# VH-VL binders against p32459, part 9

Target 1, 195 residues: p32459
Amino acid sequence: MVTVVAETLTKESFEEYGTIISPDEEISRMQNLEKGANQGTAIKLLQVSQVENKSTSKVPNWNLFRCFPQPHLNRVFTQGSNQAISHSIKVLEKHPCSTQTFVPMGRTSAEVAYLVVVAKEIGNKPDLSTLRAFTCLGNQAVTYGLGTWHAPMIVLGKEEHLDFSVLIYESLDPDRPEKDCVEEHYSDGDVCIII
Short names: E, the ipSAE of ESMFold2; O, the ipSAE of OpenDDE; V2, 0.75 times the mean of E and O plus 0.25 times the DockQ between their complexes.

## First folded at step 4 (VH-VL)

Design u4 (framework fv_sotevtamab; at its last look DockQ between E and O 0.76; V2 from the best seeds 0.00; counts 0 for: pae E 5.3 > 2)
Fold by OpenDDE, look of step 5:
Structure u4 (fold): chain C 195 residues (1-195), chain A 121 residues (1-121), chain B 112 residues (1-112)
Amino acid sequence: as target 1 above (195 residues)
Amino acid sequence: QVQLVQSGAEVKKPGATVKISCKVSGYTFTDYYMHWVQQAPGKGLEWMGRINPNSGGTKYDPKFQGRVTITADTSTDTAYMELSSLRSEDTAVYYCARDRGYKYGYAFDIWGQGTLVTVSS
Amino acid sequence: DIVMTQSPDSLAVSLGERATINCKSSQSVLYSSNNENYLAWYQQKPGQPPKLLIYWASTRESGVPDRFSGSGSGTDFTLTISSLQAEDVAVYYCQQYYSTYTFGQGTKLEQL
C-alpha cells in the first residue's frame, strides 16, 4: 500500500515529470511587465513548456476531454484546507512516444481544479516510490513528459465537469495500442492520494 | 477449452464468391482480434486481414484489398471471411486465428482447423 | 511492408542433433520503448494449422518443449532445436507483428 499527500503544483516541483504552464509564476518572474504584444495589450512569453514527439505522426492532435469529478471529489477544494480526502488510484498510464499536455478550460487561478498523479519508471513499470500528487489551479496547464507515468485526469471541485484541451502526438495504430498508451492497473486501496 | 471451429470445405467456380465462418468458444469473442491467413497448397502463410469484433474495425493486406471482406457476428461469436472474384490462385486453405494482443505478447495462439477452398472451372 | 526471409528453405537433421533456422526482417522489429522484439515462431505439421512456439523472439509458449529456443534481436533471429526429435519434423515459420503482419516463407525441417 502506497499513500501520498498531494502537494501544490509548481514549475520546480514538477520538473522531473514534465513541464507546466503556470501563468502567475511566469509573470511574477518577469523583470519588465511591459505589454509588448498585440499592440500593447498583451504579454507574450515564449517556450514556456516543452513538447516532444517520437511517434510516427508529424502532426499533433488536439483532443477534448470532459472530465467529471467523482462524488467524493465533487466539492470545493482550497489550498491549505484542513480536510483530508482519500482517493484511490486504480490505473497509471504512460505515452511512450509523446508528451501529453492538458490545458484546463473555463477555470480561474482561484480554484483548485484538478489533481495530477505521477511517477517515474523502473523496469518498464511505474516506480511507486517516486509517486507524487499535485493539486493544480484552474489556470495551470500540465505537460507530462515523454513516458511519464500518470493517472488519468482527476477533476476536483463543485462544478459538474472540467474540460481540457489536450495536445498529443498519436500513431493511432489500433493494432499497436502500446505505442500510444501503456497502462498499469492497481487494486482499490493499493495506491491512495490524500488531498 | 478455447477453440476456433471453421466451416467446411468449399468448391467454387472462377468469379464466384466464398464465405467462410469461424466460430469461437472458450473465450470472450470481442476481447481479441481475429485474423485470417491464406495458405496455398504447398506454400507458406499469408496474412489476409483482421477484424476487431468489438468495434467491427477491419484491416486488410493490400493484396486482398477490394476482394476480401471480414465481418463479425457478436451474437453468435462468429467471424466471417468473404472472398469475391475468385481465381484459381485463391485455391488454398484458409485459417482464422486469434491474436493475443499486447498484454499477452501478441502472436496467433489459437487457430481454426482450416477451410479448403478449391477454385476450378 | 516488412519482409521476412528465412534460411534455409529446407533442412535435414539427424535425430538428436541441433537444428538451426534463421529469419531476417527487412527492418528492425525491436520496439525501443519496451525493448521487445515483435517476432514469433510457428510450427506446422502436414494437415494441421500452425502452432505457436515462440513469441517476443525468445519466450516459449506454454507447453512447448525446452529443446525449442528463440534468439536474436532487431533484424536477425534464430530458432534452435537443441536435440531433434521425430515429432519435430515440420515446416517452421517466423512472423513479425511489429507493423501489420508478415510471415517468412517457411523452412521445411526433415529427418536425415
Scores: ipSAE 0.718, ipTM 0.881, lowest interface PAE 0.7, mean pLDDT 95
Fold by ESMFold2-Fast, scan of step 4:
Structure u4 (fold): chain C 195 residues (1-195), chain A 121 residues (1-121), chain B 112 residues (1-112)
Amino acid sequence: as target 1 above (195 residues)
Amino acid sequence: QVQLVQSGAEVKKPGATVKISCKVSGYTFTDYYMHWVQQAPGKGLEWMGRINPNSGGTKYDPKFQGRVTITADTSTDTAYMELSSLRSEDTAVYYCARDRGYKYGYAFDIWGQGTLVTVSS
Amino acid sequence: DIVMTQSPDSLAVSLGERATINCKSSQSVLYSSNNENYLAWYQQKPGQPPKLLIYWASTRESGVPDRFSGSGSGTDFTLTISSLQAEDVAVYYCQQYYSTYTFGQGTKLEQL
């Protein structure tokens, strides 16, 4: 039985589990805000997230996930707020041969839009002693690192759905699904997140 | 009791088609892949192909060059292997075999008793 | 395709002595992410279907006697029968399931 309280997603807080694309955080760390790209109309930041590929596929896939909030999560959450809403995790999954990047579409930095739940690995299974949860803004993207166990996407907020563009290298071999995704299942109440 | 029971021996002429069956009992047919393996007299084992009975999805070894067709009938819990354009080299015992998936190593844990197909003029 | 080669083609061993059968794959069948070798061993007696002995290169199937053991990793694998019994006279096959399925040519084990 494990319970964790969700924290605010930042580059630093997520670094052991992967990388994030966090535009406002990136801009706040810059020494020079000169718009030197796109004929003087853009600030370009390079390599803000890292993707890795150990899959047999050389070409990445862009997948589309249309995610729907569960009824108890279909409500407004504010960053740093403790509404004491409990959410039970049913599954943690790992992509052994690829990072996986989720980029939300159609939400802004004004909203907490989704929840990321992660754990490190021990003995080919999630290390629940490293379990953490993060509330994510509508303009933040996450990349799960190789070996990082994570819950299938959990969306928050009042809207009906949130779409994600999802970048992954995958073999899509139905006979060896463990090469693309490995799952660990949990009973209700065994792994809980407080939001 | 888990059991795979195959149809009886067949004698065919060159150019004919043979279709052999593998009826399962003692487990949920759609939960496990079913494989077909050829063994010529005095020779080793050769994988021919497999079916996922839940989806009907198949994979075949290129050696049979499209001559093999594997099907499944979920209403009778029976897998079939059809081999066309028979040649004398196709004389062999044919086995169906179950694999139990990732957790148990994809190994073929339960086998049918085998069906002898003889191709002669 | 991954080609599986066994050695020797046949061997004769006296009762109570060790039998060793080797299997070599043309490429690695070790999946680094789960650290598992996608390799199985089967025993086949005349007139019978093959019987699974070992999966994941070294995991003994339920009901298989302790004298049977599998070892090796990557491309080189061994099946060992520590003390041959009369009922062990059979043909033994290795099989890779890393990419599709291929069997070795078989090793015939006879009692000397």
Scores: ipSAE 0.319, ipTM 0.697, lowest interface PAE 2.9, mean pLDDT 91
Fold by ESMFold2, look of step 5:
Structure u4 (fold): chain C 195 residues (1-195), chain A 121 residues (1-121), chain B 112 residues (1-112)
Amino acid sequence: as target 1 above (195 residues)
Amino acid sequence: QVQLVQSGAEVKKPGATVKISCKVSGYTFTDYYMHWVQQAPGKGLEWMGRINPNSGGTKYDPKFQGRVTITADTSTDTAYMELSSLRSEDTAVYYCARDRGYKYGYAFDIWGQGTLVTVSS
Amino acid sequence: DIVMTQSPDSLAVSLGERATINCKSSQSVLYSSNNENYLAWYQQKPGQPPKLLIYWASTRESGVPDRFSGSGSGTDFTLTISSLQAEDVAVYYCQQYYSTYTFGQGTKLEQL
């Protein structure tokens, strides 16, 4: 059994697993907030998240995920507050040949909207000693690094669903789906997150 | 007991079409891919193609592309292989075979008994 | 296309002796991300369909006697029968399933 308490998603806390797009964090680190882009109506930050392709495909796909919270997760969550809600992880997966970016749509920066669960690799399996979980705000996106083990998206909140735009390079070969995605399955209770 | 039972031997003339059935029992037909393999007399095994019985999606070896059609009937748990424009070189035993998917390798764990097709005048 | 080449084409072995059959692929069938070799071995006796012996290059199929073993990685693979029995007289095929499916030409194993 492994149990991990969810923590706040930050650029630094996630850096061993990939990159994130975290607008408020990026802006808060700027010395000057001049609107120097789009003829004075925007602040442009470059290279905030890293995309990598080792697949056979030369172009990426944008996929759409409509994700639904499980009943015990269909409630309000607050950053930094432990509500002692347990959630069992049944699968971790990796995309061995591409980074994968999830961009949430329809939640505000004030809402805890989803949970990201990640692990590094040992051998060809998740290294559960590196397992971490992060609560993510509605304006934060995550990019899983090449081959980073992660749980399928876990929606938090009272809303009926959360949509994601998902960027990934995929071969989409139905005969060898493991070349796009490899899975490791766990029994109920083997891997638990406290939220 | 898992079984793949194929239709009986056939004798055909050049230019004809043959359709071989493969009846599944002992497992859920739509859970696994079904493959077809040709073995000419005294020769080795050649993969012809496969079907996903759940979706009907097929893939064929280029050697047979355009002459082979693989289908599945989920109401009768039966796969079919149809080979058209028969030539004398198509005289062979034809096997259906199941693969168990990723967890147990994509190797062919269960084979039908084979169907001899003889193409001659 | 990945070409599978077996050697020898024919082999005669005395009962109780070790038989070794080699299989070479024209390209690696090892997928480094899952560390698996996409290779199988089959036995075919006269008048019968092939029987799966080994998958993932070295994993014995259930019910296959432990005198059968598979080894190798990448492009070079070996099927070994540690002590030949009379019922092992057959043709043996390797098969790659890394990209589509191709079989080796077969190796006929006979009793001396």
Scores: ipSAE 0.062, ipTM 0.601, lowest interface PAE 5.3, mean pLDDT 91
ESMFold2 (binder alone), look of step 5: mean pLDDT 93; pTM 0.949

Design u7 (framework fv_sotevtamab)
Fold by ESMFold2-Fast, scan of step 4:
Structure u7 (fold): chain C 195 residues (1-195), chain A 121 residues (1-121), chain B 112 residues (1-112)
Amino acid sequence: as target 1 above (195 residues)
Amino acid sequence: QVQLVQSGAEVKKPGATVKISCKVSGYTFTDYYMHWVQQAPGKGLEWMGRINPNSGGTKYDPKFQGRVTITADTSTDTAYMELSSLRSEDTAVYYCARDRGYSYGYAFDIWGQGTLVTVSS
Amino acid sequence: DIVMTQSPDSLAVSLGERATINCKSSQSVLYSSNNENYLAWYQQKPGQPPKLLIYWASTRESGVPDRFSGSGSGTDFTLTISSLQAEDVAVYYCQQYYSTYTFGQGTKLEQL
């Protein structure tokens, strides 16, 4: 039995699990705000997230995920507030040979739009002692690092769905599906997130 | 209970095409991959290719690519292996073999009895 | 192409004695994420198809006598028959299924 309380997604808090693209956080940490890119119309921030590939594939794929909130999560969540809504995790998955980046589409920084649940690896399974959960704003993207276990995307909010552009290197070898994705399954109530 | 029964021996001339059948019984044909393996006289085993009978998806070893075609007929629970442009070095026993996927270690757990194909002028 | 090499090509063992057959792969067949070796062992008697003995390098197939065991990891594997029976006279093949499928050349086991 493991229960964790979801916390706000930040670059620092996610560092052990991967990287994030967090525009407002990045901008707030800059000392020079001059628009030196795109002929004076943009601020260019370098190396804000890392995509890595250990698969045999030489080209990355862009996949589209249209995600629907579960009934108990189809409600407004406010950043920094604990609303004591419990969510049971059924599965954690890992992509052994690639990072995986989820970029939300059509949401703003004004919304808590999705939940990411992650754990480090011990042996070849999730280390539940390292389990953490993060509430994510609609303008934040996450990249799960190599070896990072994570729950399939969980969307929050009152909207009907949330679309993600998803970047991954994958072999798509039907004869060895475990090389692209490995899963661990949990019984109801064994792994719980409080939002 | 589970059985793979192959068609009988064939004698072919160089340049001909041979088509061998493998009829399954005792399990659901579409649940398991079917492989074809060649064994030349007095030699070892060589993988030729496989089919997923549910999707019709095939994969072939480069050595046989372009000459081998594997098909499946789900109405008769039969897999086929067709080898074209036959050469004398294709003289061999050909086996069909089932695997059960990841849980069985992708190993070939049930084999047909083998079909001898002799290529001679 | 993963090349599988067995040794010896043939061996003779007396009934009741231990037989060991070795198999080497040209690259590792251990997948680190599941910690499994993608390796199987087969037995083939004259005029018969091969019979699966061992999969995942060390897991014995149902119905296979416990005198058969597989061991090893990565690139070096061994099939052991702890006490040879007359019915064990056969050719033995290792097979990798890490990347497609490749068999070793075979080891002929004879009764001494």
Scores: ipSAE 0.299, ipTM 0.692, lowest interface PAE 3.6, mean pLDDT 91

Design v10 (framework fv_necitumumab)
Fold by ESMFold2-Fast, scan of step 4:
Structure v10 (fold): chain C 195 residues (1-195), chain A 119 residues (1-119), chain B 107 residues (1-107)
Amino acid sequence: as target 1 above (195 residues)
Amino acid sequence: QVQLQESGPGLVKPSQTLSLTCTVSGGSISSGGYYWSWIRQPPGKGLEWIGYIYYSGSTDYNPSLKSRVTMSVDTSKNQFSLKVNSVTAADTAVYYCARGRIDYAFDIWGQGTLVTVSS
Amino acid sequence: EIVMTQSPATLSLSPGERATLSCRASQSVSSYLAWYQQKPGQAPRLLIYDASNRATGIPARFSGSGSGTDFTLTISSLEPEDFAVYYCQQRSNWPLTFGGGTKAEIK
C-alpha cells in the first residue's frame, strides 16, 4: 500500500520523469521580452520538450483523447490547496519505444485541469518507491519519458470533458501490442493519491 | 549538488582519436530538461561549443567539427563521452563538460581537462 | 553561424569603478544571450541568462541589458574578485556561439 500527496507540476519537479511545456514558467525567466518571431508578434522558445522514438514507425501520430472526469474528481481543485480527496490508481502504463506528449485543449492557466501520476522503472515494472503525483494547469503539457510509467490521463474540474492532442510514435503492429504499450494493474486502495 | 568531472588522457598523438569521459555526480544524467555538452578552449583563446547529447542518446554537433566528433551517453554509469577523430595540434585545448538547460545556458561546468596534441 | 563580437578586448579599471562590457551579434539574437565569468585556471561561471536575468547566487552588482544585436553587461562597482574574463553567448541560432571575451584587469 502506497499513498502520495499530489504536488504542483513544475519543470523542475517533473524532470526525472520527463519534460513539460509550461508557458508561464518559461516566460517568467525573460525580463527583456523581444517578439522576434512571427513578424514581431511572437516570442519563440526553443526545444521546450523532448520527444524520443525507438519504434519501427518513422512518423509520429497525433491522437485525440477526449477525457472525462470520474465522479469524485468532477469538482474544482485550486493550485496549491489540498481538498483531501483520495483517488485510487488501477493501472500504470509504459510506452517502451516512444515518449508520449499530452497537450490539453480548451482550459486556461487559471484552473487545475488534470492529474499526472508517474513512477520510474525497476525490473520492467513500476518502482512504487518513486511514485509521484502532480496537479496540472490547463495550459501545461506533459511529455512522459521513455522509461516512465504513468497513469492513463486523469482529468479534474467541473467541465464534462477535457480534450488532449497526443503525440506518440507507435508501430500499431497487431501481432506485437507490447511494443507500443505495457500495463501493470493494481487493486483498489493499493496505490492512492491524495489531491 | 550536481558536479561534473572530466577524465581521459592529457596527451594524444596527431592523427589519433581524442577520448574523454564526463562523470555526473549528485544528480541523475537521466533527468529531462537538460542537454549535456562539451566545450573547449585553446590556450589563450575563447570558448568553442562542440556539441550536446541528451540522456536518450540524441546529439547535435557544431558543424565545424561534425565530421570528426561523436558523443555517447551511458545512463547506467551516469557518464557521457566525447571522441574527436584525426586530431591535430589545433585540437590542443582545455575541454570542459557542462550541463545546459533548455535555454542553452550552461549552469554547471566540470573543472576542465587539458588535452595536448603532440608527438 | 552568428558571430559574437565583444568590446573592448581589455578593460583596465580600479576597484569601485563601474564596468561596462559590450557584446554585438552579427544578426539579431532577440534576447537569447548569456554572460559568463572566467577566472584564470577555472571553468566559466554563468552570470546572466536571457539577456537580463541573474543566475542563482550572482551578486546584484551584475546586470545585463540589451536586445537584438547590442548587449551590455554592467558591473556597478567592481570588487577585487570581479577582475576576470567575461564571455557572451547566443542561443538564438544553431550552432551556439561565444564572443571572444573581454578581460577586466586591475589598473
Scores: ipSAE 0.000, ipTM 0.420, lowest interface PAE 20.0, mean pLDDT 87

Design v2 (framework fv_necitumumab)
Fold by ESMFold2-Fast, scan of step 4:
Structure v2 (fold): chain C 195 residues (1-195), chain A 119 residues (1-119), chain B 107 residues (1-107)
Amino acid sequence: as target 1 above (195 residues)
Amino acid sequence: QVQLQESGPGLVKPSQTLSLTCTVSGGSISSGGYYWSWIRQPPGKGLEWIGYIYYSGDTDYNPSLKSRVTMSVDTSKNQFSLKVNSVTAADTAVYYCARGRLGYAFDIWGQGTLVTVSS
Amino acid sequence: EIVMTQSPATLSLSPGERATLSCRASQSVSSYLAWYQQKPGQAPRLLIYDASNRATGIPARFSGSGSGTDFTLTISSLEPEDFAVYYCQQRSNWPLTFGGGTKAEIK
């Protein structure tokens, strides 16, 4: 039985699991906010996330995920608050040969929009002693690093769905699906997140 | 108007698998915003949520039923189904299928079907 | 799991009287609570969702109130068809859970 309390997604707290694109966090740390890009109408921040490819595919795929909240999660969550809402994780997955980036669409920084659950690897399985969960704002994107186990996307908030643009290198070889995705399954109640 | 109708055997022998199907009419099961559930009620007792399924095939089950439950969806037939393995007399109940509406509750229910577990 | 406790188990009243039914959660469910009516031999019928919102087609005599752990369903003036079993249900935490029910009986 493993239970972890969800915490706020930040660049520092996620660094062992991957990278994030966190616009408000990036901007808040700049000393000069002068608009030097796009003919004076943009601030350009370089290399805000990292993608890696160890697959045989030379080009990435953009996939679309339309994700629906579970009934107990279809509600407002306030960042930094803990209302002791329990959620059971049934699957952690890993992409052995590629990072995977999820960019949410149609949500704002004003709301907690999704939950990210991650673990490091031990012996080709998730290391549950490293399990962490993060509440994510609607304008934050996550890139799972190579070797990072993660739950399928979990949607929060009052909206009926959340769409993600998803970047991944994948071979799509039907004879070798394990090259693209490996799963570890858990019984209901064995791995719980408190939000 | 959307309606749900349960179907399946009314009698199941102990240790066998209980199998039920819910047919959705008057609306599409492939609609977002809904989760399709099974709820049971033993004679003279209260309601127990069994689990739900989205039209994508994603499921969530009541842990009190452990690994005995499986749900599936057939979007081409507008149906979703329940299987309960290794049944005992404690599984005797009226089984309801119900539509859960995100942001609301279970707004549409089937009429219910009594399943008796007896030899 | 969150345990939902309904009281009283049985409520004996006459037509025209006001009925007040209680539902208590073992921990806060905020406002994410629904009420259902079940008549003998019938499926449950949704009355109230999110603590206080009436479902479509539900008569105005039914009202819900409360938040956190304490909730009330009120029937302002009982009609003969209102004598039934009433269940509360929370969606704040997995797994979804129902109360044990309150039976409204004619006196």
Scores: ipSAE 0.119, ipTM 0.698, lowest interface PAE 6.0, mean pLDDT 90

Design v6 (framework fv_necitumumab)
Fold by ESMFold2-Fast, scan of step 4:
Structure v6 (fold): chain C 195 residues (1-195), chain A 119 residues (1-119), chain B 107 residues (1-107)
Amino acid sequence: as target 1 above (195 residues)
Amino acid sequence: QVQLQESGPGLVKPSQTLSLTCTVSGGSISSGGYYWSWIRQPPGKGLEWIGYIYYSGSTDYNPSLKSRVTMSVDTSKNQFSLKVNSVTAADTAVYYCARGRFGYAFDIWGQGTLVTVSS
Amino acid sequence: EIVMTQSPATLSLSPGERATLSCRASQSVSSYLAWYQQKPGQAPRLLIYDASNRATGIPARFSGSGSGTDFTLTISSLEPEDFAVYYCQQRSNWPLTFGGGTKAEIK
C-alpha cells in the first residue's frame, strides 16, 4: 500500500521522470525579455522539452485525447492547497519506444487542470518507492521520458472535459501492441494520491 | 428531452449473472459532459452507487462491488449495460440507470427496474 | 469512504409548515452536495446541486444551504406533493455516497 501527496509541478521536480513545458517558469528564468523573434513580437525559447524515438515509426503522430474528470475530481483545485481528496490509481503504463507529450488545450495558468502520476522502472515494472504525483496548471505540458511509468491522464477542475494534443511515435502494429504500450494494474487502495 | 430506460430480466437465480441495459433516447450517449451510472435501491432501503462509464468505455466502480461488476457502452445503439456476477439475495433491488452531469449531479434517471434474486 | 448521515429519519408535518432536513458528512465535502426527492414507486428527482443551486424546474420553496460537513434542505411551505423521501449525495470524494434518507410524512 502506497500513498503519496500531490505536489506542484516544476521543471526540477519532474526532472527524473521526463521534461515539462512550463512557459511562466521558463520566462521567469530569463535575464533578457526582449522580443527578438518574429520581427520583434515574440520571445523564442529553444528545446524546452525532450522527445525521443526508438520505435520503428519515423513519423510522429499527433493524437487527440478528450479527457473527462471523475465526479469527485470535477472541482476547483488551487495550486499549493491541500483539499485532502483521495484518488486511487488503477493502472500505470509506459511507452517503451517513445516519449509521449501531452499539451493541454483551452485551460490557463489560473487553474490546476490535471494530475500527473509517475514512477521509475525496476525489473520491467513500476518502482512504487519512486512514485510521485504532480498538480499541473492549464498552461503546462508534460513529456514522459522513455520507460517512465505514468497513469493515464487524470483531469481536474470544474470544466466538463480537457483536451490534450498528444505527440508520440508509435508503430500501431496490432500484432505487437506491447511495443507501443505496457500496463501494470493495481487493486483499489494499493496506490493512492492525496490532492 | 433526454430519457433513460432500463431493460433486462426481473428474476435472476442465485450465483448467476445479473444483466441490465440502459437505453438513452432524445440525446447522444457520445456527447461529452456526462458520466453514465447505475444506482440501486434494495426494497425499503436507501440508494447505493454501483459505478459509472464514459462513452469512451472508461469505468469506475464502487469498491464494495468492484470484484463482481462490469459496465460497458455501445455508442452505436446509444446504450450502456451493467453485469453483476455471483448474485445473492442481497442483490435484490430496484436498479436505476442515471446520467451524471459534470459540474452538477444525477440530473436524469430511468424509471428503475426491480431485479429479484431467488430460486 | 465519506459517510453521509441524514436527520431526522422521519419528519412528520402538516401542509403549509416549513421543513428543515439535515445532512452531515463524515469529512468535508466542500460544497459538492446534491439533494434528491423520491416518491413511492418513482425514481429520484434532482432538487439541488452544489449545496445551494436549484435544478431546472424545481419550485422556489426548495432551498439548500451549508458547506463543509453540515448541510440543510429547506422547504419553506410544504405542498401535498412534497411528502416524499429526501436523499443527500456527495461527489467530493470517491466513491460517490448517499445519505440514508429522510422521510417527510403527513402527521
Scores: ipSAE 0.051, ipTM 0.672, lowest interface PAE 7.7, mean pLDDT 89

Design v7 (framework fv_necitumumab)
Fold by ESMFold2-Fast, scan of step 4:
Structure v7 (fold): chain C 195 residues (1-195), chain A 119 residues (1-119), chain B 107 residues (1-107)
Amino acid sequence: as target 1 above (195 residues)
Amino acid sequence: QVQLQESGPGLVKPSQTLSLTCTVSGGSISSGGYYWSWIRQPPGKGLEWIGYIYYSGSTDYNPSLKSRVTMSVDTSKNQFSLKVNSVTAADTAVYYCARGRWGYAFDIWGQGTLVTVSS
Amino acid sequence: EIVMTQSPATLSLSPGERATLSCRASQSVSSYLAWYQQKPGQAPRLLIYDASNRATGIPARFSGSGSGTDFTLTISSLEPEDFAVYYCQQRSNWPLTFGGGTKAEIK
């Protein structure tokens, strides 16, 4: 039985699980940037996320995920406020041979838009002692590292859906689906997130 | 206007599986703004939410019933279904299908179908 | 789970009177509470969503108020067709739960 309280997603807090694209955070920190890009109309932030491939696929796929909030999560979440809403995790999955990047489409930096739940690996299974959860703003993207266990995308907010552009290397071999994705399932109440 | 209609046997024997279907007309189940639900009401008692299904096939069930309940969706027939395993007399109820609307509540309900569990 | 408690269990009134129905949550549901009306032999009908918003086609005599743990449904002047059972329902926490109902009956 494991319960964790969701935290604000930051570049540093996510470091052990992968990378994030967090524009306002990167700009405020003024690291890894090139001034004067686009003839002076842009600041270019370098290498803000890492994509890795150990699969046999030579090219990445762009997938589109239209994600729907569960009824109890279809509500406004304010950054920094704890509403004490409990959410039970049913599945953690990993992609053994590829990072996976989720870029949200159509939400703003003014709202909490989704929840990321991650764990490190122990014995080819999720290490629940390393379980963490993060509330994510509408302008933040997340890249799960190789072998990082994560919950299928959980969307928050009053909108009916949130679309993600999703970058992954995958073989799409129907004879060996475990090359692209492996799952661990949990009973209701065994793994809980407080938002 | 969107309408929901329940169908299935009105009598189920103890230990058998209760099976119901909800047919949606006047609108598509393949709309992402809705969570399609089953809600039951034992005679003379209140309402109990059983579970919901999205058109993608994703489900969530009331923990009190989770071990016995399965829902499925058939988007080609514009239907979703409920199965309750190992029924007892306590499962005797009017079963409603209902459309849950994001940001609202259950805005459209079927007329309900009485299922009696008896030998 | 969040337990929803409705009071009174029965409310005996005459047409034209004001009805006040209460719903209490065992923990805060913010404003994520709905009210339904059910007549004998019929399915429930949505009246109010998010504590105070009237559903489409619902007469102005129905109003909802409250937040957190204490909620009220008010019928400003009872019509004959308003004698029914009323249920509150929360969507703040999983699983979704309903109150036990309040029966509004003719005195």
Scores: ipSAE 0.093, ipTM 0.703, lowest interface PAE 6.7, mean pLDDT 89

